VHH binders against Origin of replication complex subunit 2 (ORC2). Designs and how they scored, part 24

Target 1, 363 residues: Origin of replication complex subunit 2 (ORC2), of Arabidopsis thaliana (Mouse-ear cress) (q38899)
Amino acid sequence: MEDIENIEEDEYGFSRNYFLAKELGGASKRSAHKLSDIHIVDEQELRETASTIEMKHSKEISELMSDYKTMYSKWVFELRCGFGLLMYGFGSKKALVEDFASASLTDYSVVVINGYLPSVNLKQVLLALAELLSELLKCKRKSSGSLSKGQETFPSRSMDDILSFLHGPQSGDKDCFICVVVHNIDGPALRDPESQQTLARLSSCSHIRLVASIDHVNAPLLWDKKMVHKQFNWLWHHVPTFAPYNVEGVFFPLVLAQGSTAQTAKTAAIVLQSLTPNGQNVFKILAEYQLSHPDEDGMPTDDLYSASRERFFVSSQVTLNSHLTEFKDHELVKTKRNSDGQECLNIPLTSDAIRQLLLDLNQ
Key: E = the ipSAE of ESMFold2; O = the ipSAE of OpenDDE; V2 = 0.75 times the mean of E and O plus 0.25 times the DockQ between their complexes.

## First folded at step 8 (VHH; framework vhh_6fv0_2)

Design i05 (from h03 with D62S; at its last look DockQ between E and O 0.36; V2 from the best seeds 0.00; counts 0 for: chain humanness VH .446 < .461)
Fold by ESMFold2, look of step 8:
Structure i05 (fold): chain B 363 residues (1-363), chain A 129 residues (1-129)
Amino acid sequence: as target 1 above (363 residues)
Amino acid sequence: QVQLQESGGGLVQPGGSLRLSCAASGFTFSNYAMYWVRQAPEKGLEWVSTISTGGGSTYYKSSVKGRFTVSRDNAKNTLYLQMNSLKPEDAAQYYCARGYVDEPGFYILTKAPSYMDVRGQGTQVTVSS
């Protein structure tokens, strides 16, 4: 009935990463209660372990990189056949993928997209690709001059028109393509559905070949079946490097992007420590209430006022509202209404993150 | 209109060093990634290195990595190639080439020389005893 190979491929990739993380990160973490909790905690633990492994085993890691180099010819062949290459495995894959491009794709145009950055201008990427393709097609006709100004080859500024041009007919050798390398196609600049749909459309263009890396265990959730099997056409390559995330982590640490509770608590503590002592104490009352009442939808605002006033942290409702506005502006607190219609306040952190935050504030 | 002028070539012994320059005019130099390419006698053009518009990203053919360093001075509209530990196989006519605009979040890593905007006369590098 259904495409069992597609289902197994997606489940295999997710399941293999899960089991590898569990075995490398430590067998003692088997007490987790939920699948999503296991993956998040295990992934963070694995990233710390991978960093220490790289520091201790540089010779073995260098031999592993040399082994990957023997695969470069196969990867070029797979690209020529029309497949996308998806690189996964623990550790930064940036250096490996760039080495592949610089060693084996020197006769092709290569465009690199850094998905780990906060933003990427995909329209500018598409424009650059259209200009490159225009120059490639001029050289193939032999009668065209070699000038990089593509006024006649930029027919439109809309993304749909650019993609239509990139999906032109292949009248010749399949070596007439541009390679697009995407570091962290699952990264913060690219995770939104609109960006992913644009990348999938780009990957389906006849003159485009895609090489991408992923680091998030949830990356396959970005794609539906059409994107995977009709557009990206991925071949999955397990290429653990155990290399540190030196560049990727500077702009948007993968730990923060994956919802690390410990790192989120540290960020919140820094913000709170910049506030007045009375503001910090009001927040502590809310945090302690939330830890003591895990079954409730937060603390009623009236109760927070009463508790804060009783302890002399605020003198009026206006003063409390000023603190609450600051908390909301920094995303430290959310509001909602309970079943009785009362406005309640909650801290959108796990209980463990709140406990760590309270420890940091009580220094 | 667009002009690229290479200089700095010469004769050097194996293991020696040279610094090539490329003076650019007729376009906004800082908006373009730049390339070095070379051509040995009776051979095709060969890509050597790439530098992003701001100079923050540099890329090299594997045979020159670690020996050559590309740099740019956007205030002087000048591209440079520092070549150290020169070998006889590095002897060639060297050209600079203009690329596409580099934007934050993406750049062009490599491109075949036949697709780059090579315009200058080049500068000869000769390596011999």
Scores: ipSAE 0.328, ipTM 0.565, lowest interface PAE 2.0, mean pLDDT 74
Fold by OpenDDE, look of step 8:
Structure i05 (fold): chain B 363 residues (1-363), chain A 129 residues (1-129)
Amino acid sequence: as target 1 above (363 residues)
Amino acid sequence: QVQLQESGGGLVQPGGSLRLSCAASGFTFSNYAMYWVRQAPEKGLEWVSTISTGGGSTYYKSSVKGRFTVSRDNAKNTLYLQMNSLKPEDAAQYYCARGYVDEPGFYILTKAPSYMDVRGQGTQVTVSS
């Protein structure tokens, strides 16, 4: 009877340590250093320097990663039991979680949400999941000889309707699920209450299993008790990787962007490289247009849509808007109204910077 | 009509290499992630590899990681699988399959092979001493 009491103390320990760290932080000498005094090292220099930093403890890290691999079977079992997995600890967990998925979830469909991005279209995610689930259910029905009910089309449905579909009848088949990997469920794209509620509802669906990572100590504050215990049903896994945040860190608002036009271009390149190929292509259309029309206020949004659609980079206005949101969030694109009152998109970079950016994207 | 046609399979000795090709037609190949899957005798379909629409991201089954390389030529509407250091366990019918359309902020890493809607006729890979 004694052993059950000790599990409750560890949940409170994380919050206590945060408060204790604040209390023990005596009068931290307000560093009189103005942010303006921070010599912003050229990103290239930082990258080069970072590349020269010998990974201390490479052996130990490798061993640690090997140890985590031994847990994959346990993690799969936990998912099959209906738990969500919450991965936390120091370092990027993206590679670990993807390795886990690639190694152990190969019998399932795995959808990855990049929550570290500035924007994620959750409706599109839900649509994709609904389509996947529909396919799964069709395949099961075919095997059972039941007549395929008509192709459920989801594009016109509300998010609530899609979620309702995803909740579906609880099939007694514990192995019939789609795994949703969320890189940084606490990321900027997903941090808002509405997104969290959507994800919580998604997680409560019988055919959905979530594997999520967090990097912020305060990430649990995003969830109420219902979300945690009834919807997400998290099992916490401490999996420090000590891996650099190469992907996740790129989307931190470079407060540092007060740098030279060149730095902005480099930053833009990094951001663009992190985008989908279609996102990059949409941006290229815009960039090419701007270079060809230097005297214009930018490319009309409708023209961008038409051009992108013609080239099959976007399937809908919603998809384009998602890309545009991402561009705007990263300050890669600004909106201006032209003389005709049309909304035009422009890249706030010099023509030379744009040319360089295009070169970098074509490599 | 959407079509996928695999080629390049054959008989190889253990430790040998093969390069599989998949010719795609009837759809915008560059908009879709592509998959390789395989089916060994008396086994189910298993996922082998995924490549993103632009080829910038590749994913592999753990058992083939470091040995297999997926690539694509969007201009030629062709998917490739370079298979090195082949093992007897790699012997299977190999299929290419159409994956997901790239969307902002999310992607499909793996799709359960049994639920793939578009796949080719396959190409046979035999590994025998």
Scores: ipSAE 0.578, ipTM 0.788, lowest interface PAE 0.5, mean pLDDT 83
ESMFold2 (binder alone), look of step 8: mean pLDDT 81; pTM 0.836

## First folded at step 9 (VHH; framework vhh_6fv0_2)

Design j01 (from h03 with G99V; at its last look DockQ between E and O 0.18; V2 from the best seeds 0.00; counts 0 for: pae E 4.0 > 2, placed apart)
Fold by OpenDDE, look of step 9:
Structure j01 (fold): chain B 363 residues (1-363), chain A 129 residues (1-129)
Amino acid sequence: as target 1 above (363 residues)
Amino acid sequence: QVQLQESGGGLVQPGGSLRLSCAASGFTFSNYAMYWVRQAPEKGLEWVSTISTGGGSTYYKDSVKGRFTVSRDNAKNTLYLQMNSLKPEDAAQYYCARVYVDEPGFYILTKAPSYMDVRGQGTQVTVSS
């Protein structure tokens, strides 16, 4: 019993020191330089430059990653014990966490939330989790010969009802859980108190286990004592990877790129590359439509929905709206009413820019 | 109707190779991540591999890493599993299945073996000396 307490204190101490070190290291000279003064390097130049950057310490990093792999069994055990895993440290942890999930959580359903994105529909996440759990429970019941109670339909239920379902009857099976991987639980899409509360509630569900990463030094400020100790029940794992933030960092340049029309296209490409494949595909539908109909005010929202649904890029209007919100937030799409009073979506780029954008997205 | 049809199974010796194919129809194949699962005799269904919609991301069970390669041809609506260095433990009925549609901001990386959306009839892989 004493040894477990000492490990927790050391891990807590290290986590605190890591964040303190980040805070202290961040006292770099307030560059009086306005963000507007930052010459946004051309994405192509950045990519080319990035491709030429030899990873320093590749061997040591590889060894480090191998060492982390030896801890996977421990992490699984911790999840089984009902803890949440909080991954922190310098570098992108996305690949590490996904490797862990794919290697060690194969017996479980794993839902991944990309918190580094500008928007995440948590309701849809909860719905998906509820459906997964329902099916998991049905399969277990069939194996036990128990009569399948009726198909619980979740789409019309409130978030609270869904969470209540996810709390479920403690079937006593400690191994019956869904893993939720949250890349950057401190990400822009998840930083709001409501989202954090929802995630905390989710984490407290008997059939849910969270694995989350953080990159922000102030991420712990998102949580109160109840959230940390009773809901998330975090075990802190220091796992610096030194991997570049290729995915997570894509959204940072967007804040900087408020510049010229050409910059907007590049920014658009960067933003689009950071979107989910389905998000990109929805955008592609819109882009293709606009290119095919240059004289129109844009694609009617209903037509986009129909097309996206038909192509299975979206499952619901809510899903489409989530993508559209993201597009609008990034000024990738504007709304205009056509002569018929229909809401139409247009990309505020030239046809040539859109063509180039599509080419870049297909690479 | 959504259909998946696995093929390419057969009898191989230990150390041999097989290439499984899964033909998809009745849905937009390119919109779904796909995964392979297998069921050995008297064993439960187990996850083998997942591939993202574009094929850019692949995931494998540890026991098959370095030996199996999942790929897809979206133009042909076909999923593949290249199996090299086959072991007796790899003998199973192999199924392809589609992963849940990626919603904005999230996706399903792996499914519990008990949770199957759509799967084919499977293809039998036998590994014997």
Scores: ipSAE 0.245, ipTM 0.487, lowest interface PAE 0.8, mean pLDDT 80
Fold by ESMFold2, look of step 9:
Structure j01 (fold): chain B 363 residues (1-363), chain A 129 residues (1-129)
Amino acid sequence: as target 1 above (363 residues)
Amino acid sequence: QVQLQESGGGLVQPGGSLRLSCAASGFTFSNYAMYWVRQAPEKGLEWVSTISTGGGSTYYKDSVKGRFTVSRDNAKNTLYLQMNSLKPEDAAQYYCARVYVDEPGFYILTKAPSYMDVRGQGTQVTVSS
């Protein structure tokens, strides 16, 4: 009757049990009633544990990272062979994977996707990949004396058409690849089935090589057998880092955290620290304006653009609008019209909370 | 705090040479690809050159290819741009930039000027007519 007791274990359930055993030293865990419940608990526990371990053993952790560097040449070989690399293990893998890319993928174009952010737009990623590949193929053909010149209009093409271009035949030299790094391929912006199917199709494209990290115990449930065995073609690398999830972890829901002005400012600072430095600097301009003009309804959008452009934090209104969209999606700013009818941006925090936010952000 | 300090600009005659330097601090310089960009009066930023994290890959705008050479010394946290055969069209304020995504969600380590992270005040290059 032993076989009957293990009927709940299937290939994807086996992968989940294996992952938990590797992380917890052999503890057997069954799924909770809700997938969202297990994800939330696991994320918080992992972040707390990683922070504690790093503080106590930072020299040993640094030596561990140095040891992983000896594996980089093998990882490059595996990528060239067509495998996807999947990095798992306790702690944030972001610094390790970025070091690998910076140290060992210098002869390739590399695109990094921050899957832990809620604002990842896969169509924009695919457009950028297609434009980059088109330029690389054109330069390669020029160098070899082949002068086939095609015009590509990617923004109007469907995702299917873009993926077909990325899967096009290798012309001449077989080393025309773009390496795509996905931090947290199991992240909130990527967990839906359509996004995972798109990533699997991307990973199977002839011009694409994929390196990804996972942190959630339920990550293998995102993939069916075709995605795993024919598209991603994962080689699994256990690379515990014990590093804190300073950036990845800020998107854990904080609904139960009720707080004072300082707590509200800390919550906003956590979200802001997950954004680009240019985005943070744009927000600081708005915050400083609002503190200096307490009687106004916020800062006119045109003035924010001018100030941000003057300091070179943005290159265009398109770039500013992207930052503003991100701020609005995180509820960091609100829009309204002032008494003159101008569109203005307002941080929905008290002046004291804004001051605390600026102090926390500069730490 | 991320700091980038450009130097080495000045006045040169057409056909002359300058060597620009960019001193980096406040981040692990060897982990980032770097740009050189320039801005002429009343114009936007123009990409000039890119160098990969280890220096193994270099890229140039067509108008400067063969005349400009980008290099880096990761041990000294310094980025360089050797500019030869300077033309009046090269006159601009020159900046170094760290590769960084202005759009959340992804970034590119090659020719992507809209993902530049400009921090310094720049160094002026003037080519006399």
Scores: ipSAE 0.141, ipTM 0.404, lowest interface PAE 4.0, mean pLDDT 71
ESMFold2 (binder alone), look of step 9: mean pLDDT 79; pTM 0.805

Design j02 (from h03 with G99T; at its last look DockQ between E and O 0.38; V2 from the best seeds 0.44)
Fold by ESMFold2, look of step 9:
Structure j02 (fold): chain B 363 residues (1-363), chain A 129 residues (1-129)
Amino acid sequence: as target 1 above (363 residues)
Amino acid sequence: QVQLQESGGGLVQPGGSLRLSCAASGFTFSNYAMYWVRQAPEKGLEWVSTISTGGGSTYYKDSVKGRFTVSRDNAKNTLYLQMNSLKPEDAAQYYCARTYVDEPGFYILTKAPSYMDVRGQGTQVTVSS
């Protein structure tokens, strides 16, 4: 289904096997069909056939997930050997990787990085890892002399200093690691070279193991040969899931293409449906205001609070701010100051898209 | 400032059910993965379950898997633990906890109680033998 131009030796084997499967499948399909066998069918038959295909794909997906679960023991072994795991294939791998972590990594601390979000504070990730590693190493040394906790001053350290600590004295115990799960290591929060170099340096620490997923065909261009062969040490696992990108897709729209007003409204509706009913109702107030005041730069934040409180969707400014934070994190709203200097909230959609969104939410 | 208040404990017969609640305030609840931990008399803290920031992923200690269900309502800043088929070994003081991370870009899954920020008095669960 994809022509691949940027391949490595092990990816070249994957790409050729994929293309051979497409050729074999395509040849089989064309060998079974000729023009005289092609019939024009009724719309009702097409809908019935599509429904049947969806059911069959559900069974095939369930079988695939069961097969992947049989691999969990091998994946743990690969992590214990010092490899990174890189999951690729069509569909969201978030649920698969989380199931692996919850089923097979229960004896380890896990840090989960959501690379599909617009931003990630990697320094805070490194600080968290340093704290976890410090506790892990103290547990190993409890049967002997001890050092005070006050000798480790992580918050004042630069990222290089924190990474130096993570590379510090090593244990010989290969089962003594912290696992870092990176959903979409190729995502918008992580694509920059500095972030990738930080992750590569992290993966080379003896007590750190990475499990990551990718969705962009050009993801390997993020890494040079040193990063791949000496730092990440990836084992590549083809794990197509065909799962929808319900969370990733609204922030990192791999499967929800650029497009029409209907597609944009559908994307926003998916995000909004993941929020609480009160959060959805607060957003509807903003949307209705924006449609009725097209000559304004958005709705003043104080007016949204007053309207939301009057309708009992929020009880306090703190509750409203929580909803606004969720909207901003999902890029559903933007803030700016109007001509009067008031802070205003704006939905970055066309009026037609907002109308369609409101219609979809009311169904 | 940061406050966690547990409730919903009580006395129940073996096989019974309880639903625990944890009311949170003083922080952005939706940014945190949340934990349930428990402590039996004269024992250390023991991890019970974890729920991701959005509630999409849940994790359980093996001995409670299938019997306990963790959930959250981010609009109400409330964490829940539905406990079914309770056994005498489930009797303990139950606490909710967060980690010290206030970032939407990542979260931590750990069973180490030393990393968990336990603040409330907890709620007692007693199962009569």
Scores: ipSAE 0.512, ipTM 0.723, lowest interface PAE 1.0, mean pLDDT 75
Fold by OpenDDE, look of step 9:
Structure j02 (fold): chain B 363 residues (1-363), chain A 129 residues (1-129)
Amino acid sequence: as target 1 above (363 residues)
Amino acid sequence: QVQLQESGGGLVQPGGSLRLSCAASGFTFSNYAMYWVRQAPEKGLEWVSTISTGGGSTYYKDSVKGRFTVSRDNAKNTLYLQMNSLKPEDAAQYYCARTYVDEPGFYILTKAPSYMDVRGQGTQVTVSS
């Protein structure tokens, strides 16, 4: 009994020390240098240089990743015990967490939230979770011979109602849960107090388990004591990966504006790679259209919707609009009105750049 | 009524290939991500693969990565699983199941076999020398 308590204290101590060290390391000299004085190294030069940077310590990193894999069973156990997992440490944790989920959470439904994106529709997440839970409960009832009560329809319900449903009948089955993976719970899409409160409430649901990552040292400031201890119930896991933030770091819009056309294409590729697969596919439709119609002002929004819907990349106009907002926020797409007064979407890249971008996305 | 019907199973030699199909009816197939699960003799149901509503995202069990390919034809309401380089360990009854609608900002990575509300009779894959 004493040995388990000491391990928890050491992990807590290490997590605290990690954040403290990051806070203390940040007291570097307030360089009076205006951000404007930062010679922004040409992103191309940075990428070229980055591509030439041989990952130092590749072997050690590989070993580290292997070591993390040995902890997967422990992490699953912790989830079963009703804890949330908070993954922290230097480097992108996306690949690690997804590997964990794919390898070890195969007995559970896993919903992934990309918090590093500019926006996430949490209501839709909750709806999806409610539907998944409903299905899970139906399956259990069928196995128990109990008459399936009517199909609960969730789309018209409030977020509170959905959360209430998710809190629903504590079936004494501790193994009946949905795992929610949150990449960057401290990300821009989720930083707002309302989103955090929603996630905290979600985490407190009997049939929900959260696995989240953080990259900001101040991420814990997002939570009050209740959220931390009663709702999220975090177990802190220090899992530095030293992996580049290829997906998470792309959403600084400012970096896209000043680069050469080639640089813009590469930046666009990075941004697109950070999007959902459906988001990427919607963009591909637009890109293909633009390549096929170089003399047009762009693809009409309605046509994009139709095409995206036909290909089942979007289920509604709202979904498309969400993707478009993301594209616009990243300056991947511009809006222009054509001669007919229709809103058209265009990619502000050359045809060659778009071709290269598509090639990069297909890799 | 929601129905799923798997087909395409059979006996193959190690290293052989099979293509499974799942015909869906009774629901809007294109609105749902789909997944494959399998059950080997004396083993529980295990997740094999997930595909998003539009087919743009695919996920696989580690043991089948690089060998299996999930795809879908929404116009035909059909889910597919191309299985290459089959191993004896792949021998199982294979089932298809539906997940939920893909939305921006989130996706379903895996679905527990226990979440299967609708499954067909499955299709048997046997791998034997």
Scores: ipSAE 0.405, ipTM 0.598, lowest interface PAE 0.6, mean pLDDT 81
ESMFold2 (binder alone), look of step 9: mean pLDDT 79; pTM 0.809

